# VH-VL binders against b7kms5: the designs that were tried, part 9

Target 1, 80 residues: b7kms5
Amino acid sequence: DTFETVRNTIRIESEVDESLRQLCHEERITKETWLEAAYLYLCEKPEELAQVIQLAQERLSQRKAIADYKRAKTMQERFL

## First folded at step 1 (VH-VL)

Design md3 (framework fv_maftivimab)
Fold by ESMFold2-Fast, scan of step 1:
Structure md3 (fold): chain C 80 residues (1-80), chain A 123 residues (1-123), chain B 106 residues (1-106)
Amino acid sequence: as target 1 above (80 residues)
Amino acid sequence: EVQLVESGGGLVQPGGSLRLSCAASGFTFSRYAMNWVRQAPGKGLEWVSTISGSGDYTYYADSVKGRFTISRDNSKNTLYLQMNSLRAEDTAVYYCAKDSFLGWYGETYFDYWGQGTMVTVSS
Amino acid sequence: DIQMTQSPSSLSASVGDRVTITCRASQSIDNYLNWYQQKPGKAPKLLIYGASSLQSGVPSRFSGSGSGTDFTLTISSLQPEDFATYYCQQSFSTYTFGQGTRLEIK
């Protein structure tokens, strides 16, 4: 009956990471357990889950825009 | 279920032209940059060209600049490479590859590839 | 422009071995480095992006590390299906691939 885990590497905005680290330190929990708890809580709150998904989609769109801009700017320099 | 299927390769004489196509499915084509990468027989990979999702930005390797034109038709989910003034050195398998992105600062990578189409430039 | 140099160009190894392949950039590329695997007659497959992020579906025995100019791909316990050619790729300024490292059966 071993509890199985998976290892992930994720990239998040530095301001968000700092805020989450402070919260985890103050509450004596880990980022991993906070993430698990947040997801499990939201799974039981369909309306709140939908709002979080919308925010996630908006943040993903923003990252895509920034990535495309950065890439275009860097490549432009090579061919200028 | 992402698929990239290439076509248009073949035997062409030096100085000739050839148009490659890559039919994409399984993702929202217009939202991703697309790439052409080639590999000469027994050699390594060489990036050829990139086109942005909108088609507004194109980039080329110095070896093909002025001779090759990358384009896309988002209504048909198809990527193209128009190859003019072909040289023996252009002989290679040509792959189309889907660009992806991860992260705030423009990290990109090629997460899916077609099976390639062989272009042979010889008399 | 940005040159990518891999070492070694080839190596022979046995199943179960720990294998390391290195990649050097001619200038700093931060963490804008990807690793690909290519088997004879097949298209390349993405293994690692952003220097250290494992692509979904890739076995955990593959790992990447490094930043700036020096990068490493590690296979912790080589399996028969891992014999292939491995390529690094910088994505900092357009794209440049390394020359490839051929991993062969001993």
Scores: ipSAE 0.000, ipTM 0.627, lowest interface PAE 15.1, mean pLDDT 87

Design md4 (framework fv_maftivimab)
Fold by ESMFold2-Fast, scan of step 1:
Structure md4 (fold): chain C 80 residues (1-80), chain A 122 residues (1-122), chain B 106 residues (1-106)
Amino acid sequence: as target 1 above (80 residues)
Amino acid sequence: EVQLVESGGGLVQPGGSLRLSCAASGFTFSRYAMNWVRQAPGKGLEWVSTISGSGDYTYYADSVKGRFTISRDNSKNTLYLQMNSLRAEDTAVYYCAKGWEYDSSGLIFDYWGQGTMVTVSS
Amino acid sequence: DIQMTQSPSSLSASVGDRVTITCRASQSIDNYLNWYQQKPGKAPKLLIYGASSLQSGVPSRFSGSGSGTDFTLTISSLQPEDFATYYCQQSFSTYTFGQGTRLEIK
């Protein structure tokens, strides 16, 4: 055993996933190792990390608004 | 981080009323649907009611329609269940559960409170 | 309403065993199927959503599969902490839980 790992499942936008999968295929890496490397790299670069967090906060805010709208619409449609 | 705490359960006579509360913290309460799920002693889980994040849309199991009312106060991060005309079959642990919806998964119950016991008996 | 039937209602297994429980919907629900674990005296915990997506923090030995009407939850190598009751739930039209499968030590 070199590393102790944990399994997780995440949902991301399909367009982003397609782009990431293509990058991983071209560079011969996995999504798991890309995620680990990206996080570790950014942790050593606080100004870049802050910019990524800002983008993440903006995307989360947009998703929450969309999810609230879709939730109301989906629940209404299911109970029609 | 996400925390849900139910309260208001207790012993009540048939035909009586109870109001349950669920105090939420650790997430933006107003952006998520909230749910009540119950479990009778030794039995399985039964969905009771759902309320949208805005509070504009409410949904009920057929077994509680006309007797129970779900509501929320987004300024206090609190979910409520007003239970009227209680029956012996309403005896259960009542759980508060946070909703989470993503495009293709529908609403899932991703976090649950500890539950509060409601006993309808004479 | 959509009815959810689980099988078996109860099973006994040993640590290290592969365990499979099934869930059947009375009509097609696509992949709108979730799995929950409940330990005695505790609230349920989400394990799997959307038939096959593992919730963050859930061990990799848990997996879900299926679509339409037939679904399975598999534990590849049972651990002591896995003895619990497991519930499936459809989220296609309102919410209906299966009756539960109680997993007990053999």
Scores: ipSAE 0.000, ipTM 0.602, lowest interface PAE 17.5, mean pLDDT 85

Design md5 (framework fv_maftivimab)
Fold by ESMFold2-Fast, scan of step 1:
Structure md5 (fold): chain C 80 residues (1-80), chain A 123 residues (1-123), chain B 106 residues (1-106)
Amino acid sequence: as target 1 above (80 residues)
Amino acid sequence: EVQLVESGGGLVQPGGSLRLSCAASGFTFSRYAMNWVRQAPGKGLEWVSTISGSGDYTYYADSVKGRFTISRDNSKNTLYLQMNSLRAEDTAVYYCAKVYDFGSEWLYYMDVWGQGTMVTVSS
Amino acid sequence: DIQMTQSPSSLSASVGDRVTITCRASQSIDNYLNWYQQKPGKAPKLLIYGASSLQSGVPSRFSGSGSGTDFTLTISSLQPEDFATYYCQQSFSTYTFGQGTRLEIK
């Protein structure tokens, strides 16, 4: 083997995971090779990369807001 | 190389104001939430304030609410803390820290810290 | 607000010792707990996130465990560079640090 790899644990939204799994099944590729290809392709396309980063920032902000809301609500429910 | 550099600290009288700055480099600043954390001489760490990457969400410790304002300018890669109505108990080294979130598990942790800037509130 | 209490406030140990520091939350915080190391005159350094995940570049002699309200940081074989103050910190609802544990040379 000539490539050095790392193992990552990631969690993604169920709907996105289902869609990505179907794409990988239909095209006969794996999630890890799709991720590598997508990143490498976008690195060569600065304008498209910027749009993807913007979407990622928005999704991260939404997930953090939801997590913070859930934590705060759990705390409130314990005392109310 | 990820780097955070604080500035703006100094000596101020009770009731006075100071604005701290934190210059960020080596990472995509707008992607990460940022924290201000302080440490009084000989005491432990105390969280002061958080701002989201977009700047749309801010959080404050009860001890500073209504007196301190956290803000950021993503075009300049700079974090700010506006400190008003300063009290003797605000005397501390103020650190800025980058907040990392591990995936969708929402594990928030401060992976990179500045060297701090000293704020002394004394009469 | 969630309160974080560390035990002990200070301890003395020798190089090669196994050291355990504990942290207790006033309410369940699941695994939303981090550990930091601070040396005199320096900024804190992240050691462990999510109760048990070792930060990249941190020596394997450091480990964390626990969930809910009770957490531990363990140094399996103390080295000279490990004498420092250690802080736990919850991220379940905003941020709260423990009061710190000062680890001193015996």
Scores: ipSAE 0.000, ipTM 0.627, lowest interface PAE 14.1, mean pLDDT 86

Design md6 (framework fv_maftivimab)
Fold by ESMFold2-Fast, scan of step 1:
Structure md6 (fold): chain C 80 residues (1-80), chain A 122 residues (1-122), chain B 106 residues (1-106)
Amino acid sequence: as target 1 above (80 residues)
Amino acid sequence: EVQLVESGGGLVQPGGSLRLSCAASGFTFSRYAMNWVRQAPGKGLEWVSTISGSGDYTYYADSVKGRFTISRDNSKNTLYLQMNSLRAEDTAVYYCAKDIGWSYDLPEFDPWGQGTMVTVSS
Amino acid sequence: DIQMTQSPSSLSASVGDRVTITCRASQSIDNYLNWYQQKPGKAPKLLIYGASSLQSGVPSRFSGSGSGTDFTLTISSLQPEDFATYYCQQSFSTYTFGQGTRLEIK
């Protein structure tokens, strides 16, 4: 067929998910089509794409720091 | 493309020392935790050590505590494992592995390097 | 330390079979469980993370389920390239691998 889809599972922050769900509800679109449209739009806008990538890198760094802290705390508790 | 290449393995006598290196490319090295995992001939996988991206947190398997030291040089995109007081039971292929994923809440190892063989014998 | 026990240690199967491998943790690890595939002479490859999330590029015939102490890896229709050793790994408190399950041609 002319349209074939793939199912991906991703984990995003709950506050971001809630905000995105509200946007999709108000605009009568789906998260899947919003993601596709956003990516396609950014691929045509190199400067905007670069800014989005920078924000993504920052968010990833923040999540890593939180994960490192949670792991350290859990390990400490296991050796009490 | 993300790549990890181990080096530094070889033959060493019991009580000796060896330093392994893992050269990383294709990603921002300083932002990811790195791991060493070993596998003795014909045996399963055994986690050895983990270091956070910043280097502020290090963890070791009980079998290597006090003998092995994990470290990293973020300016050179290189992970190290300093192995001291080596024993016959440390004989294994040593792999380095990167933590990846959409979230660092759930640590997972991907990709892995090709491995480097460490043999401890007389 | 958290102990990880896989079952079975080995199994024989035929192409097209549905295969299930189980992994049990000595204490609750929530969903902090990963599955890896290792072919002879090769480094392991991540298949499933967080108990049930399929890694990008891994065929959809692989799936994971479970939470707490009991976990399952399923291959819905075994292919020739799937004959390998499979390992579970807990990431809740440091890391521990299961002993491995060797999947062999029947």
Scores: ipSAE 0.000, ipTM 0.604, lowest interface PAE 14.3, mean pLDDT 86

Design md7 (framework fv_maftivimab)
Fold by ESMFold2-Fast, scan of step 1:
Structure md7 (fold): chain C 80 residues (1-80), chain A 123 residues (1-123), chain B 106 residues (1-106)
Amino acid sequence: as target 1 above (80 residues)
Amino acid sequence: EVQLVESGGGLVQPGGSLRLSCAASGFTFSRYAMNWVRQAPGKGLEWVSTISGSGDYTYYADSVKGRFTISRDNSKNTLYLQMNSLRAEDTAVYYCAKSLYEWGSGDFYFDLWGQGTMVTVSS
Amino acid sequence: DIQMTQSPSSLSASVGDRVTITCRASQSIDNYLNWYQQKPGKAPKLLIYGASSLQSGVPSRFSGSGSGTDFTLTISSLQPEDFATYYCQQSFSTYTFGQGTRLEIK
């Protein structure tokens, strides 16, 4: 009763999920506790946090570019 | 009880300085980003500044950059806003607000607000 | 910077009415939009986050919808305690509030 928790559902890339599952298995931890620990660690490491934020921004931009391309391609195929 | 209490507001002349404080209780202060939001008399809400839980990252509205400094003392559970070079248009009620991040949506929102403290910049 | 525009600026309604307030972003913000309620002399209160997620403790008559640039807050059956000013807020790139919509009794 020490911790108040919330349930969250997230969608991540399958390769990342597979790698994280392997890490959790080897270290005998859970995805939930790893996520909590990673965030708390980074909040106290400003240089590392900045690197992670940059990577997150790059990955978000990549996802948006891919979604835009897929939409354009679908329209071309439908009206071909 | 989960609470934010602002203090330090008052009357200052243009070009003057004021330091606002926000005392937090009932939650683990160091784990949450904190914000200042202001509201001029009869006007809407305007975001002023954000500071990360660690205090290492700060963000400012363009209207206050170079004049205001947000800071925090996690050992005292207190948020600060140092306001310099005050202008008539800085007259407002200043609220402190706590950020929550919801992982599923990826959204930041302000779940807890203080009562506000009035800053009047006038001759 | 992202600009947020609300419409209408004010609205008169009666208890039991369905009320709709809209918010437009100057660029796409996906679903990074929050709604707040403010009563005179009081601090704002969070109603909805992530465009459509109802905050715990907020009555189910409040709902939010939209994505991208156009967003809507709906109150399905207005109650006396709902007369207040409502603000949208984008959280996609720092924070910007809309100018507010004042909901008053007819």
Scores: ipSAE 0.000, ipTM 0.628, lowest interface PAE 17.2, mean pLDDT 86

Design md8 (framework fv_maftivimab)
Fold by ESMFold2-Fast, scan of step 1:
Structure md8 (fold): chain C 80 residues (1-80), chain A 123 residues (1-123), chain B 106 residues (1-106)
Amino acid sequence: as target 1 above (80 residues)
Amino acid sequence: EVQLVESGGGLVQPGGSLRLSCAASGFTFSRYAMNWVRQAPGKGLEWVSTISGSGDYTYYADSVKGRFTISRDNSKNTLYLQMNSLRAEDTAVYYCAKEDYGWLFSGYGMDVWGQGTMVTVSS
Amino acid sequence: DIQMTQSPSSLSASVGDRVTITCRASQSIDNYLNWYQQKPGKAPKLLIYGASSLQSGVPSRFSGSGSGTDFTLTISSLQPEDFATYYCQQSFSTYTFGQGTRLEIK
């Protein structure tokens, strides 16, 4: 049996990336293995998984709101 | 299998109207913003219009404002572009394109494109 | 309106060359810049999003960099299938494509 991998590029906030990079360096693990372990752990913990999904939805909504606000303000100055 | 298929293009006289359709499959259509992008023969890409997943927000290029209307029917997984008062400069291949993320202007780009449908405005 | 200007409009290169295409925005767009490849008769293909993120399935020889107003697409070792037209696109305020850069075989 061989581990088959998929290459993904993900965009995360710089402060989160810096914190995660420091954790990985100190614990001598990689971001890839941390991500895999975190997901697998959460799959065994449905209550915690639900909390993480809620946080993810909140972060996504906040990023969307900020992007929409910045763009709407620019469009308003030009079009509205 | 995510795919988009455009239809409705053809030959129309200046001042005429056309309605383009884009049939979507393989993804939850209502969760993604959709775009129309056109390309005149031998020219570059020009963004035409964007609609949010809900259909509540629409945006248009200045060149088409007041003449074109973007809409969607999420129950039929179909995107539309109603083109009125057509001009010779509207002659182009019209592409339907999906945004890579579930929200408007996310910065993740347009990841899936249809094959395009040709609109020719000529007398 | 945000204007996008690409440089050069066309360039000739040989297989194995390192190719650089640049894109300039008329105002700061942070990192809301995407790159597309288009081959004759085909729809565009997303290569890079968010200025520097490689789209899934795109070869690693493609890379993007830049922020604010100045952006670069680099092909580290040009392959025969890379001869195409390349477009940058801002997604900061609606969408605007650059005029395109046609990459031709030397």
Scores: ipSAE 0.000, ipTM 0.622, lowest interface PAE 16.9, mean pLDDT 86

Design md9 (framework fv_maftivimab)
Fold by ESMFold2-Fast, scan of step 1:
Structure md9 (fold): chain C 80 residues (1-80), chain A 122 residues (1-122), chain B 106 residues (1-106)
Amino acid sequence: as target 1 above (80 residues)
Amino acid sequence: EVQLVESGGGLVQPGGSLRLSCAASGFTFSRYAMNWVRQAPGKGLEWVSTISGSGDYTYYADSVKGRFTISRDNSKNTLYLQMNSLRAEDTAVYYCAKYSDLWEGITDFDYWGQGTMVTVSS
Amino acid sequence: DIQMTQSPSSLSASVGDRVTITCRASQSIDNYLNWYQQKPGKAPKLLIYGASSLQSGVPSRFSGSGSGTDFTLTISSLQPEDFATYYCQQSFSTYTFGQGTRLEIK
């Protein structure tokens, strides 16, 4: 074995997962090797890495906003 | 152990329709792409259609595009092939075949069913 | 579609012989080539995937080689159970099978 590996479990948006699965199927690569390659590539490109981090921050903010909305709606529906 | 069992074949007239089923067991059906491959009497193998594990992506051979529809019901571990506007040249044994990988790597068909015979004749 | 041509269409051999079957693609398919064995009245069985990788449970006398457009399947010492029809399949762009090579007893 030339590489020591760790097992990860992640939750991503289902639409994104389907798109990534299709890409991996068509290109004959795995999700794990795509993730490794993407990260390694971006580490060598600081400007592109910064853009990806910005997108990640935006997506995280969207998830928080949705969670907040759902919480407020649940309270309204249960008690009003 | 992986098992695939086809059914639904029979005799049908040109222009008719037929629906084939493939019952899968022994693996997590929803994780694997599934395929239909046919073989005319005395002839070679011909790939017909592929469906992704989710069912969201489908692919067809040019010879059947617009006439055949591949689908799956992951809750029932069953693959389907709806065949419309059947022609004499569609006469063949139809095999259900499993993709070997979880959408990854070289796409080979590691397990096959016994096949079901479709005869299109007057 | 990518066309797959097998040679020969039929081959006669004796038990113990080294047998080679060839497959040619109409364009480069890298190593996206699989080999299947089909016995009369039975479904096909996967032998080799990715041009040269032996499927689990398949005897070591079977081997595959090639890349690009030209591929070979070799049986190093033919056994009685090996008389069958062999098919290559490209998986580079959708799927196309060769016409098959029928291996017959001499």
Scores: ipSAE 0.000, ipTM 0.604, lowest interface PAE 15.3, mean pLDDT 85

Design me1 (framework fv_maftivimab)
Fold by ESMFold2-Fast, scan of step 1:
Structure me1 (fold): chain C 80 residues (1-80), chain A 122 residues (1-122), chain B 106 residues (1-106)
Amino acid sequence: as target 1 above (80 residues)
Amino acid sequence: EVQLVESGGGLVQPGGSLRLSCAASGFTFSTYSMNWVRQAPGKGLEWVSTITSSGRSTYYADSVKGRFTISRDNSKNTLYLQMNSLRAEDTAVYYCARDLDYGDYEFYFDYWGQGTMVTVSS
Amino acid sequence: DIQMTQSPSSLSASVGDRVTITCRASQSVSSFLNWYQQKPGKAPKLLIYAASSLQSGVPSRFSGSGSGTDFTLTISSLQPEDFATYYCQQSYDSRTFGQGTRLEIK
């Protein structure tokens, strides 16, 4: 059946989640259906899909850099 | 030196209100998400509420939704918890905790205050 | 909501013992699992984050393992200062704590 679903939990940046929650509330859709629709739409547009993948890779790198900065800052604040 | 100091706890009657404060120092308060965690006497830890660094998003445990409001004043480096319609089961030590983000898979409470006691009793 | 269950609820051990505490999530939390230590009358202290990463300043006798739904905290050689209550916490979806495991002197 095409409506067989898989339950998962995803973690996203707080500010992005806040914006997405507001969009979903205003448009009367759920985060689940928005995610499905976004993915399906992008799968029909290979050039845009490639750009989204690149953005995802950049965001992952940025989050790791921010984590490294916060780690260094926390260590400095403890010992200075 | 990172410090979190809670205040505002005390004895309050059921149905009453109380406002807790957490004074932060030794770090850039405005860049961290903050949390309230409570612990009833002799019981375990229970997460109560989270507020994002900007203050734009707030999250609550189901047990306190509609009664408690978390807020922050980044200009004063202070976190708040407004507690309304207090119940006996809200009796607990309330801790302020800083939320640290270490990349995609690392979120945790790296610094905690010493707590402030809230007793809801007649 | 994700429920966290610890076992055992209490454990008696002697100095020098190897102690193992387990934590189970009702749903996968990936590696978003933290361990805290709390001594009577004091605030909790972070021991392990991201399931297996040791917090700075925490003795190397503490270690964490696991992913998904099943997690373990191990103390390789128990010291007198280790008698405390230990809590696991998932940070994957919101934040929920286990009920705690009280480690008592034998």
Scores: ipSAE 0.000, ipTM 0.589, lowest interface PAE 14.8, mean pLDDT 85

Design me10 (framework fv_maftivimab)
Fold by ESMFold2-Fast, scan of step 1:
Structure me10 (fold): chain C 80 residues (1-80), chain A 122 residues (1-122), chain B 106 residues (1-106)
Amino acid sequence: as target 1 above (80 residues)
Amino acid sequence: EVQLVESGGGLVQPGGSLRLSCAASGFTFSTYSMNWVRQAPGKGLEWVSTITSSGRSTYYADSVKGRFTISRDNSKNTLYLQMNSLRAEDTAVYYCARSEYDDLIGSGFDYWGQGTMVTVSS
Amino acid sequence: DIQMTQSPSSLSASVGDRVTITCRASQSVSSFLNWYQQKPGKAPKLLIYAASSLQSGVPSRFSGSGSGTDFTLTISSLQPEDFATYYCQQSYDSRTFGQGTRLEIK
């Protein structure tokens, strides 16, 4: 075998998934190969990689804030 | 949950016509291409037809070209296969299946219905 | 027009065995090759897409490899539920299935 692969399951926002699906369809590639290519490309571009990491950190912070808000709201609705 | 349910199969005489339906639920039907795949008793799988998400493009296996018509109604979440001039060799279980890409360069068929049996016999 | 040929047409194996089946395309299909499992009386189930990508919910003992014209499906440690017929399918130009490989209990 030329490549060893690992299985990963990822959860991303629905709107992002739909946009990526359309891009992959139009370009005739898979989400898996797009992810590999994007990462490999960015590893060769340190300044661009840093910007992507910053965006990822911002999105992670936002998702955590939304999760915290939803948890608090559920508690309020349950006990209020 | 993604579900695909075929219906419309049955017994028909050679030269007859039959219309198959596939009812889709649990996903945004209008964003996926849809496919028909058949399997004759004791035989392997044979791709029959593909329709793009919008319905703008349709593709057929050479064995059914000119006799079968694939169509979809995105407002009803339903896929169709109109089968005309049926022959004994069209006898098969017909499956509908979902795929992500809109043309014949596509991803795998990730969800399948249970199938509906079409028997062409005198 | 791309013809897909699987080998072997059938094989017998025991639980715990490593099983390999192959699929050959009559012309290059790049990595647009899918593998399906079908049990008697049931619809096919997608196992692997894009030659080597494991479908969600499929056990890690299944793996795919290859590109171009020669492809392999491997089951690293056969389980009782794996006895089935396996099909490859190219999606590079139109869609064609291989004839199937029947995996039977030894």
Scores: ipSAE 0.000, ipTM 0.606, lowest interface PAE 20.4, mean pLDDT 86

Design me2 (framework fv_maftivimab)
Fold by ESMFold2-Fast, scan of step 1:
Structure me2 (fold): chain C 80 residues (1-80), chain A 123 residues (1-123), chain B 106 residues (1-106)
Amino acid sequence: as target 1 above (80 residues)
Amino acid sequence: EVQLVESGGGLVQPGGSLRLSCAASGFTFSTYSMNWVRQAPGKGLEWVSTITSSGRSTYYADSVKGRFTISRDNSKNTLYLQMNSLRAEDTAVYYCAREGDFWSGYEDAFDIWGQGTMVTVSS
Amino acid sequence: DIQMTQSPSSLSASVGDRVTITCRASQSVSSFLNWYQQKPGKAPKLLIYAASSLQSGVPSRFSGSGSGTDFTLTISSLQPEDFATYYCQQSYDSRTFGQGTRLEIK
C-alpha cells in the first residue's frame, strides 16, 4: 500500500536485454528499479535527457524498419 | 478517449462492392499499424488485412487477396477497406483494430477495437 | 499458414472454479501469442500478449503461459463476468486466430 504500481511488459532487443540483465545481476538490482532510477535521473539532466530522447528516436526508427523487414521476410519464407 | 468507429456496412448483392471506413480519435493514428478483423454470424474471429503505420506495406488473408484493398489516410485519421467481388462467405461483422506499439510492449497485439460494422452479402 | 487449435471448443464451469484453456500451433510461434476475451454482442478485448504478459486493467486472476507450440490461459477463480468466448492468436507469421473456446455457466 506504500506504492501504487502499474504492471506492464516491455519488449526490447535481445542484445540489450542480455546486457541489462548482466548489469542487474552484478549490481543486485531489478530491471524495474533500474528503469525508474534511469528516468528519474535523466529528468534532472535536461541536456542528457535530450540526448537520450534522440537516441531513442533513432532506435525506434531502426526497430520499425527491422520489424517491417522481419515480418515481410517471415511471410515470404512461409509462402515458399 | 482512444476510440475507433467503423462505418460503411450494409446489405450488398453477390459480386457487388462496398467500402468500409474506420475513424480513429484520441491517439496519434499515423504511428500505429492498423488491422481489419471479421467475424461471421455465430463463428470465430478471422484476420483480414494489415497496413503499416506509413501505409507502405499491406498484408492480406488468402481468402481476400485480389478482392480486398486496405488503405489509410493519415491526414484524416481514417482507415479503409475496399471490398470487391463480394461473396456470401464475406458476410460478417468487420472490426477495425489497432496494433500496439513498441513502447506499450504489445506491438503485435490488437489492443484497441472498434464496435464493428455488419456486412451482409445476399440476394 | 500456421493453424491455431483451441481445446476445448466449449466448457461449463462454476463461479470460483479454476479454468484452463489450451491453444496449440501447427508450428512454433515462439512467444508471439495473444489471448482475447469476447462477450456476446461486443468487440474482443485483449487479455494477454507475448504469451504471458497481462494487459493493463485486466484482473490478475487471468494468466498465460507456454512457448513454441503449446499455450494455456488460466483463470484462477472464475467470476460471473468471465463467462465469454476466449480466442488465442499467433502473430509470428501473419495473424491466425484459434476457433475459440466458449466458457458457459454450469
Scores: ipSAE 0.000, ipTM 0.626, lowest interface PAE 13.3, mean pLDDT 86

